# Miniprotein binders against p81326: the designs that were tried, part 136

Target 1, 226 residues: p81326
Amino acid sequence: MLHFGGFIMEINHISKILEKEREEYIRNKVEEYLKQGFSKDDAVNKANQSWRTYIGHRIQDVIYNLLKKFLKDSGLKVTTDKALNNRNLPEELDKVKRLIAINYGEYLFLPDADVIVYKVENNDIKIIAIISVKNSFRERRFETTYWKLKLKESPVTSHIKVFLATPDKDNEISYKCPNGKPKKMRIILEYELDGIYFLKEDFEETEKAKHFGKIVEDIIEISKKL
Key: E = the ipSAE of ESMFold2; O = the ipSAE of OpenDDE; V2 = 0.75 times the mean of E and O plus 0.25 times the DockQ between their complexes.

## First folded at step 15 (miniprotein)

Design W65 (at its last look DockQ between E and O 0.74; V2 from the best seeds 0.00; counts 0 for: pae E 2.9 > 1.5)
Fold by OpenDDE base, look of step 15:
Structure W65 (fold): chain B 226 residues (1-226), chain A 83 residues (1-83)
Amino acid sequence: as target 1 above (226 residues)
Amino acid sequence: SEEEKKIEELLLKAIRLMFEALELAEKGDYEEAIKKLEEAVKLLEEALKIAKELGNEELIKRVEELLKDVKEMIEEIKEKLEE
């Protein structure tokens, strides 16, 4: 039984919990934008956009904190792309940054890496997994798959597992063939990624599509093989 | 039922506090984290009482598991405060 297994399962309610804040958040943002001189319609639109960004970050933060906590006892470390986006990095994080970088010839760029799991052994850093957190798939539907494919192109990064974590509130990828019609996005994401982890119960489970509660165990298992 | 709705409300509030406490603890704000978790315990205990009154074994189990987790989280954070 996973330590804090009950708590992990309650991640299913994160979207509902955060949604309760929406009305107040929108109201406050609308007021803010009106004070800035925007029209009512523009203020509402901007507030809604701000909310989407906000809720995405909140979910990401929750996932980050959960992983950080639950992976700590295994000796695994967790960071974020945001933490790596600094000019002055500690040596350890600078190494992490370099080990996830993708080569574009004259340039190195980082993949979208909302959460990065790594281990330190004998002063060597091994990147274990990158977790992309998506609240919705309205934009950049295959961005995570792009990064996975790019990471595979280099022997330096080819071993890095790429996972997607999502509440999938709109059921965009929860099922492969609802009503006999294939969901292209689900099928492609599941095929290309190393795993999809749902922050909900109502989804089609497969070898690669699992409940978020399994991610800790899966990461630990992967870490033992590296 | 009204009682089930109350349980759900209490659970959602408790879960929220648990996530907030987790964030606070990860930032090193252990005192405030414990405070939130203690409030979560109170909410969960109330939920458990109602669940027992309803005889809903599934809810009882769910709440008891959360209570266990919350209490364990409190103890872990207390240990960190002593370090």
Scores: ipSAE 0.706, ipTM 0.876, lowest interface PAE 0.7, mean pLDDT 93
Fold by ESMFold2, look of step 15:
Structure W65 (fold): chain B 226 residues (1-226), chain A 83 residues (1-83)
Amino acid sequence: as target 1 above (226 residues)
Amino acid sequence: SEEEKKIEELLLKAIRLMFEALELAEKGDYEEAIKKLEEAVKLLEEALKIAKELGNEELIKRVEELLKDVKEMIEEIKEKLEE
């Protein structure tokens, strides 16, 4: 059993913490675009789009670094799909890549996953979980579900847990039946995925829908079964 | 109360510094990470002082847990720096 400090539980505030940087980020980015020759209106629009991309990447980086830190003492390793797309992979990561690849005949594709958790045991690599980090559900709403279903089709990948991590700022999946009206996206995601981990305080908790701080404990328990 | 709001603001700033330090350490910027964590310690010590003056046991426990975490992070990064 790991001793979990208060730091793990504070990750639920990451979106709020990072949002406080928005004003300075936008101001600096507008100046950059103005120097590139864009009009004021175009520079502002581009800066706002840049912010949305930036905060999404920042949340992914925080999640990656936090998981890497808190899973290390349990013998679990963490990598990313971006690291796996590097041209010169170490042998260990090349094996990780092969173990999560989906076969489409002559082609092999990686699932769209931001973070991959695995272990090395007796020179064997075992993939434990894939975590998809979604800042919003405007686009590619069910892509994570598709990859879970594809992984289930093969006996060599069917054990891999697929989790969704999200701040869900716009409450698109925070509740199953807000005001008595079923939210299809929340219901389908929870049914098909192995877990949804929220980076905020206000959402409907279930067996599969939890505060993100619980993900470390859950991954460790899963790893003991493999 | 106004004092409890001050504690929350200090906690939020300290937690931000802890996340920044974690990212810096992953890049190998260990000295910069330690500086961020030492600043977080100062903020948390201020928050703890206020929480103890209020006698708010919930806030005292929360701040003490974060202080323990920050100090552990500092020691871990110092060990990496000496390698």
Scores: ipSAE 0.343, ipTM 0.709, lowest interface PAE 2.9, mean pLDDT 85
ESMFold2 (binder alone), look of step 15: mean pLDDT 88; pTM 0.861

Design W66 (at its last look DockQ between E and O 0.51; V2 from the best seeds 0.00; counts 0 for: pae E 4.7 > 1.5)
Fold by ESMFold2, look of step 15:
Structure W66 (fold): chain B 226 residues (1-226), chain A 83 residues (1-83)
Amino acid sequence: as target 1 above (226 residues)
Amino acid sequence: SEEEKKIEELLLKAIKLMFEALELAEKGDYEEAIKKLEEAVKLLEEALKIAKELGNEELIKRVEQLLKDVKEMIEEIKEKLEE
């Protein structure tokens, strides 16, 4: 609806940009693991796992910085689960943490929310959206869906939008019916979540599956209804 | 073509610098962020020259918008330095 600069749309190229770092990163990590006494096969496996973790954090950082920049003028603030886990938490972030916590009886846990968007009005904090950043679906296919369902269980958190942001490099959820058959993971994620935002150009667009560059407009529109 | 490959390389480098500048600015390292953005301007200006030589109107508009974005980011960060 609104178009916010050309720069945010360039996140569609994030995988290409970061891939140029991979060769040197893997080489250095394999050498490190070999020095630790791992076999060649183990060192390669560990280096590839290290790369996936590293790239996931890099993508999360880019998303955080882009959202913080482009939402600031709309009176919206952005934080991360990493920031919320600091021991000496500022009052504002302590309130954000308490407002997204899930009650498991005598225990309170944060949902696995990589990026949190909120606003502050008259000392009140309203959580707008939680964005889960997934680089791969090998191990955590429906984690984001679980957190959406838990947030829906309480009237205090049921308004919180839950989005998935992903480059989906391996096309695990890019299309609803590849080869004419429904892709279970794409169908369930799109049904249960409030939106899926792709960090690439090639995917099947729907009302809920969009280019990441549209997320700013969507978040601003949602915030106006709160 | 070789020209298209070169412009892609220039754009990816410039975009990476812009992401790095945002991170630097978030951490308060404004001078280094400006340095990264000024380098991105040079890369984008070179990309614009090539896009005009190719006559690719879509690419010209994309690069011109990125140049506008980078220059706006530079001015925004300079204001923070003057505060």
Scores: ipSAE 0.747, ipTM 0.900, lowest interface PAE 1.0, mean pLDDT 89
Fold by OpenDDE base, look of step 15:
Structure W66 (fold): chain B 226 residues (1-226), chain A 83 residues (1-83)
Amino acid sequence: as target 1 above (226 residues)
Amino acid sequence: SEEEKKIEELLLKAIKLMFEALELAEKGDYEEAIKKLEEAVKLLEEALKIAKELGNEELIKRVEQLLKDVKEMIEEIKEKLEE
């Protein structure tokens, strides 16, 4: 039984909790944009866009903090792509950055890596997993899949597990074949990724599609095999 | 029921505080994290009282588990403060 197992399960309510802040957030942002000289319609649109970004970051932060906490006792470390976007990095993070980089010939680029789990053994860094956090799938639906495929192309990164974590508020990927119709996105994501973890209870569970509460155990297990 | 809605409200507030406390603790703001967790304990205790009055075993179990978790979190953070 995971330490704080009840608390982890309550992540199901994170979307609901955050949504309570929406009205106030939107109101404040609209006022801000109006003061900047935008029209009412533009202000509303910008506020809604800002909210989407904001809530996405909040969910990502929660996931980051949970993973950081629950993986600590196993000796695993957690960072983010944002933390890697510095010119002056500590040696450890610089190594992490290099170990997740994707080769495009003349250029190296980082995959979208909202959360990066790694271990340090004998001064060597091993990347264990990348977790992409998606609040909605309105844009860049297969971006995580793209990065997974790119990571597979190199022996340096091919071992890295790529997971998707999502509340899937709009039920875009919660079920494979609702009403007998295949959900292309669910099927492809599940096929290409190493796992999908839902921050909700109402979803079709499979070997790869699990509740977020399983992610810690899964990561620890993977780490033991590397 | 109205009582069930009250329990849910209390739970959501407590859970929010727990997530906020987690973030604070990860940033090293242990004192503020503890304050939030202590507030969460109060909310959960109230929720537990109502759940017991309703005789809802599922809710009782859920709240009791959260109470256990939050208290353990407080203890862990207190240990870090002593370090």
Scores: ipSAE 0.745, ipTM 0.890, lowest interface PAE 0.7, mean pLDDT 93
ESMFold2 (binder alone), look of step 15: mean pLDDT 88; pTM 0.854
ESMFold2, look of step 16: ipSAE 0.219; ipTM 0.627
ESMFold2 (binder alone), look of step 16: mean pLDDT 88; pTM 0.864
OpenDDE base, look of step 16: ipSAE 0.744; ipTM 0.890

Design W67 (at its last look DockQ between E and O 0.01; V2 from the best seeds 0.00; counts 0 for: pae E 13.3 > 1.5, placed apart)
Fold by ESMFold2, look of step 15:
Structure W67 (fold): chain B 226 residues (1-226), chain A 83 residues (1-83)
Amino acid sequence: as target 1 above (226 residues)
Amino acid sequence: SEEEKKIEELMLKAIKLMFEALELAEKGDYEEAIKKLEEAVKLLEEALKIAKELGNEELIKRVEELLKDVKEMIEEIKEKLEE
């Protein structure tokens, strides 16, 4: 089965896996749209739009499955924001949702939490960490830091660790001082969040900025303190 | 209620402006970032007024917390401009 070396190799090749998926996905979608009567140019444009929606969910699914597999033997459970947004939640997931929700009057909002790690002890649920998966830092660059601050304001959620996982293909946050100038986004994210985990090798490693292969060890250590 | 829905809409608009302002500040566009944050303050002050008229203590506290966050962001960016 999977071992530590296999985990690191799988993560390091996530970009190649996604590129292989993209090429096949686009090809299949173009063929589908051509059969529907769209022109070649329109079919390609529609296929690329469809891919943009799909890619974010695909990276989240990979992260979810890896964490679920490698945390299981430590008594830790993993769920997703998609699972928590169902109207008819099992009791366990309903408790998870309520333990991370932020109350805005009549409305409950979930933080930017793509993957949630928790444990169950004596029928009690303890939230360990929330992992936000970001491919792009356009308009929503600091949304994750805002949610961390809101979680810190309540004694019932202040213990929850908030991590960012990213391939950072365009090197937007990979280095603190590229070309001698501080990269404000990297500095702010590293300061405000509990950790940044890169799905690649080429980045500046610090105590909070690590390869994604370290996240399992970090989560297990955190869970021992709770 | 309709009034509570209005408060939440104003708060969400303000949060969006806060994130836009952080993006602008990263680019060094400090004056434009401050303008976005000042717009967010205006929205939150309107939300606070409605929350106080309702007497909803939880909403009042949440709007005041966001106002504090936005005003602190404005002061931090103004400090960068004086540098």
Scores: ipSAE 0.000, ipTM 0.177, lowest interface PAE 13.3, mean pLDDT 79
Fold by OpenDDE base, look of step 15:
Formats: sequence, structure tokens, C-alpha cells
Structure W67 (fold): chain B 226 residues (1-226), chain A 83 residues (1-83)
Amino acid sequence: as target 1 above (226 residues)
Amino acid sequence: SEEEKKIEELMLKAIKLMFEALELAEKGDYEEAIKKLEEAVKLLEEALKIAKELGNEELIKRVEELLKDVKEMIEEIKEKLEE
């Protein structure tokens, strides 16, 4: 039984909890944008965009904190791409940054890595997994897949597991073939990624598509094999 | 039922507090985290009472599991405060 298993399961409600804040958030943002001189229509549009960004970050933060907490006892460490976007990094994080970098010839770029799980053994860092957090798939639907494929191209990064975590509020990837019609996005994401973890109960479970509650155990298991 | 809705509402409020407490704890704000968790305990205890009155075994189980987790979280944070 996963330590705090009940709490992890209740992550299913995170979207509902956050959505309760939406009306107040939108109202406040609209007022703010109106004061800045935007039209009512522009203010509403900007507020909605701001909300999408806000809720995405909130979900990401929750996932980050959960993973950080639940992986700590296993000796695993957690960071974010945002934490790596500093010129002056501690040595450990600088190493992490370099170990996830993708080579584009003259340039090195980081993949989108909302959460990075790694371990430190004998002063060596091993990257275990990257978790991409997606609240919606309206934009950049296959971005995570792109990064997974890029990471596979290098022996330095090929071992890194790439997971997607999502509440999938709009049921874009919850089922493979609803009503007999294949969902291209679900099929491709499941095929290319190492796993998809749902922050909900209503989804088609497969070997790779699981409830978020399984992610901690899966990561720990992977870490033991590296 | 109205009672089930009340239980759900209480649970959602408690869960929210738990997530907030988790964030606070990860930032080192242990005292404030404990306060939120203590409030969550109160909410869940109320939810549990209602669930028991209804005889809804599923809700009872869920609330009890959350209560266990919240209490354990409080204990863990208290231990960190002593360090």
C-alpha cells in the first residue's frame, strides 16, 4: 500500500478544486486588463489565456510537490526545468542540466521537462525520468513525443524515461477507440512515450496508461534497474 | 443525496488544504502547513460523521484513508520542526 495512497488517489479532484477558483480569477484579471486600457473583449480573452497558464502551473506544482515528497524516502531527487534556467547553478543541478541536454550540432537545448527525477550515487548523477505535465492538448500535442524521440537519439539520454501526466479534462486521450474510432493522439502518445499517467479515474487503462497513483512505484522500480 | 454532496464538499475542501500544506511544507513553512492540515482534519472528521450516519461504506473508507494520511502528514511535519 503506497504511503499516503488515499491522498494520491484524491489527485483526481485537483481539476475540480482549481476550477472553483476560475470565476474569481477571471473576474480579477479582466478588471486588471481593463485598467491597463484593453477592451472588454480583449480583457476577457487575455484573462482566459492567463487562466490556462495559471492552472497549468498549479497542476505542475502539485505534481512536483507530490513526487518530491513521495520519492524522497527512496533517495531520489526531483527538480524542474525552471530551476535549471539559471546562469549560476549548484554543481548538482548543473550536472542534471547537462545530462538532459539535447544536441543540435552547434547548440544544446533542453527538452521540456516539467519535472526531472534523478539520483545521486557516488557523486554521479543518473537521470531517471522526465515528466511532462499537460492540462490540455490544444497546443503542441506531440511535443512530449518529440522530446522523447530526441532523447532516444543519444546514448547519453536514451535511458531516460519520459512520462506524461494529465487530468485530460476534455477526454482527448483517455480512450484509444471511443465509439470505434481511433484517437490518433492517444495511440501515438502511448506508443512513443514510456507511460501516460492520468489524474482521473475515467480512462482506458493499459500497460502504459495508468492512474497517476502508480507513477511513484514505477519510478522507484525504474531507478533500481539503472 | 444532499448529505453525500456535503461529504464531497468537505472532502474537496480538505483535499485542497492538503495540497496547499504539501506545498508549504516543501517550502519549509511547516507551521502554516500544520495549521492547514489541522483544519483538514476537522473537515474530514465532519465528513466521516455524516458518512457513518448515511451508512455509505465507500465514503467512510475514503474519508478514513484521507484522515489517516492527514494525521501522518502532520506527524511528519512535526518531526521536521523538531529538527
Scores: ipSAE 0.645, ipTM 0.851, lowest interface PAE 0.9, mean pLDDT 92
ESMFold2 (binder alone), look of step 15: mean pLDDT 89; pTM 0.870

Design W68 (at its last look DockQ between E and O 0.80; V2 from the best seeds 0.00; counts 0 for: pae E 1.6 > 1.5)
Fold by OpenDDE base, look of step 15:
Structure W68 (fold): chain B 226 residues (1-226), chain A 83 residues (1-83)
Amino acid sequence: as target 1 above (226 residues)
Amino acid sequence: SEEEKKIEELLLKAIKLMFEALLLAEKGDYEEAIKKLEEAVKLLEEALKIAKELGNEELIKRVEELLKDVKEMIEEIKEKLEE
């Protein structure tokens, strides 16, 4: 039984909990934008956009901290792409950054990596997994798959597991063939990624599509094989 | 039922506090984290009372598990404060 197993299962409610803040947030932002001289319609649109960004970050932060907490006892470490976007990095993080970099010839770029899980053994860093956190799939639906495919192209990064964590509020990828119609996004994401972890209960479970509560165990298992 | 709705409300509030406490603890704000968790305990205890009165075994189990977790979280944070 995972330590704090009850708590991790309650991640299912995170979207609902955070959504309760939406009305107040929107109201405050609309007022702010109106004061800045925007029209009412523009203010509302900007507020909604701000909310999407805000809620996305909140969910990401929760997931990051959960993983950080639950993986700590296994000796695994976590970081974020944001933490790597510094000119002066500690040696450890500088190594992490280099080990996830994707080669584009003259340039190296980092994949979108909301959470990066790695281990340090004998002063060597091994990247275990990258977790992309998506609250909604309105934009850049296959971005995570793109990064997975790019990571596979190099022997340096090909071993890195790429996971998607999502509440999938709009049920865009919760089921493969609802009403007999294939959901292209679900099928492709599940095929290309190493796993999809749902922050909800109502989804079609498969070998790769699991509840978020399984992610810690899966990562630990992968780490033992690396 | 009205009682079930009350339980759910209490649970959501407690869960929110637990997540907030998690974030605070990771930032090193241990005292505030403990305060939130202690509040969560109170909410969960109330929820447990109602669940027992209803005889809903599933809810009882769910709440008891959360109570276990929140208390353990408090203990872990307290240990860090003593370090």
Scores: ipSAE 0.592, ipTM 0.830, lowest interface PAE 0.9, mean pLDDT 92
Fold by ESMFold2, look of step 15:
Structure W68 (fold): chain B 226 residues (1-226), chain A 83 residues (1-83)
Amino acid sequence: as target 1 above (226 residues)
Amino acid sequence: SEEEKKIEELLLKAIKLMFEALLLAEKGDYEEAIKKLEEAVKLLEEALKIAKELGNEELIKRVEELLKDVKEMIEEIKEKLEE
């Protein structure tokens, strides 16, 4: 198993590919919001917010399908938090949901887990990893770290690896000490999470900060230990 | 150069088609997925021709790997369609 193929490495271009759709998307959304009665300024702001959500979901869909394709032969299964929020879950997915849910008194919430990797052995489900896909860090900078800490609080979930996948276009976490000064966000994320996987070429690689193309090997290796 | 810009355009378009085909195949839209992958093959073959004319060994290898991946994806989807 020397290499999984060149295609998975091309994910490093996903943001550039999707950005070419931005102009048309924004125009269509502005028109839609104007017809709803919003002012020009409000329509533009809402269209930009909509774009950020759209591109994030699009990147998550590609990641999900790449992982599903490349983990299939290793007996590993992949699902999403969207799939787990459906009303009538198959028994297998209902078990996955229960195995990652966090209890807050009368409420149960799923961690920020855009993609979930698990295996089924002898009708038992073992959660291997969750992957949070972040396109930007403007507002939800440490949410993934919070969920890692919550998962560590229970013996049922403490083994679950928590990964972050990001293009990090604005270089918010790409380097530990840019300009000679410690970047708090990168340092804390790398310390608390089990791994950061970049969807681009230009970043500081470490034992935990890697090209996304390495994630399949890492997940397979972890699954052998669980 | 102009040739390198053309190769980049062809590659990005082919890679986009490959991503779209993955999403289509997940939905069971196998015929449309194959159509997109066949278009990607044409783009990659054109990119390979230009890369060979340039003598760029690294680009040739990259494009050849992508062509192999696309053709494998086509075969896998055709098998599902015939099931």
Scores: ipSAE 0.591, ipTM 0.841, lowest interface PAE 1.6, mean pLDDT 88
ESMFold2 (binder alone), look of step 15: mean pLDDT 88; pTM 0.862

Design W69 (at its last look DockQ between E and O 0.71; V2 from the best seeds 0.00; counts 0 for: pae E 3.2 > 1.5)
Fold by ESMFold2, look of step 15:
Structure W69 (fold): chain B 226 residues (1-226), chain A 83 residues (1-83)
Amino acid sequence: as target 1 above (226 residues)
Amino acid sequence: SEEEKKIEELLLKAIKLMFEAMELAEKGDYEEAIKKLEEAVKLLEEALKIAKELGNEELIKRVEELLKDVKEMIEEIKEKLEE
């Protein structure tokens, strides 16, 4: 059955759960940076950057584990960009890595693909989707759309769906026209990407902008067409 | 109400334990993951009792779905531990 479990729908609360830890985390990190010799202002700025990295990694790990759990019964496999960057890759993962890599002349680079969904049929690997996890859009706002465009340039990668998963705590892309003013980021991201999946309740839902809990069903449906 | 706020607190604590258990199981720490999930079951059972006393069908459904998920996670991890 293609039922979403109750647990996957509760991922919309992950930012609230993790934010309760923020003050102690920042206090400990400021103390650590002060002991390393940083000024108070620099220590605070570094601690806030450290928190954003930490919470982003926690959200990525949860997403990976949820997708792995809920896609396994459909014969779909899940890996991460971290796993693909290990030097001693199994043959299967080495093939996954090469199937998503982008050629820049004599250099070969991986796109921003935090989580990768693929299937194996008759020793062939088909990449279904990559999911970019963004906690905020202050920097590298359109990196994910750039990678989608690059993947579309090659016949071997043009089928790969590119999704964005985000809590969007600051409401940077949650609505198309808040207060009657178009949000350029939301409009461009929704147009260029194959889907945006929100890890919160308060956003404007469209055919491409959905609750994260719907991502499993969408991926399974796509995989049946490949 | 105050009872609904208690249920929400219990649910958030249980969900946090479920996420922690998933991370532990991925690292192979199965025994500790099971302990976290067993604690989550106790919190969810308390939340379910309160939700039933209130007659809040939406909360009852939400808690029951989480209980099914936690119990499934426990069984899956126990199978890995016994291998």
Scores: ipSAE 0.386, ipTM 0.748, lowest interface PAE 3.2, mean pLDDT 86
Fold by OpenDDE base, look of step 15:
Structure W69 (fold): chain B 226 residues (1-226), chain A 83 residues (1-83)
Amino acid sequence: as target 1 above (226 residues)
Amino acid sequence: SEEEKKIEELLLKAIKLMFEAMELAEKGDYEEAIKKLEEAVKLLEEALKIAKELGNEELIKRVEELLKDVKEMIEEIKEKLEE
């Protein structure tokens, strides 16, 4: 039984909890943009865009903190791509950054890595998993898949598991073949990624598509094999 | 039922506080985290009372599990404060 198993399961409600803040957030942002000289229509549009960004970050932060908390006892460490976007990094994080970098010939670029799980053994860093957090799939639907494929191309990064975590509020990837029609996005994401973890109960469970509550155990298991 | 809605409301509030407390604890704001968790305990205890009155075993179990978790979280944070 996962320590704090009840609490982890309640992540299903995170979207609902955050959505309660939407009306107030939008109202405040609209007022702010109006004061900046935007039209009412522009202010509303900008507020909605801001909300999408805001809620995405909030969900990401929750996931980050959960993973950080629940993986700590296993000796695993957690960071984010944002934390790596510094010129002056501690040695450990600098190594992490280099170990997830993708080679484009003259350039090295980092994959989108909302959460990075790694371990330190004998002063060596091993990257275990990258978790991409998606609140919605309106934009860049296969971006995570792209990064997974790119990571596979190098022996340095090929072992890194790539997971997607999502509440999938709009049921874009919750089912493979609803009403007998294949959901291309679900099928491709499940095929290409190492796992999809849902922050909800209403989804089609498979070997790779699981409830978010399983992610900690899965990561720990993977870490033992590396 | 109205009572079930009340339970759900209490649960959502408590869960929110638990998530916020977790974030605070990860930032080292242990005192504030504990305050939020203590408030969550109160909400969950109220929810549990209502659930028991309704005889809803599923809700009782859910609330009891959360109560266990929140109390354990408080203890963990208190231990960190002593360090």
Scores: ipSAE 0.648, ipTM 0.851, lowest interface PAE 0.8, mean pLDDT 92
ESMFold2 (binder alone), look of step 15: mean pLDDT 88; pTM 0.863

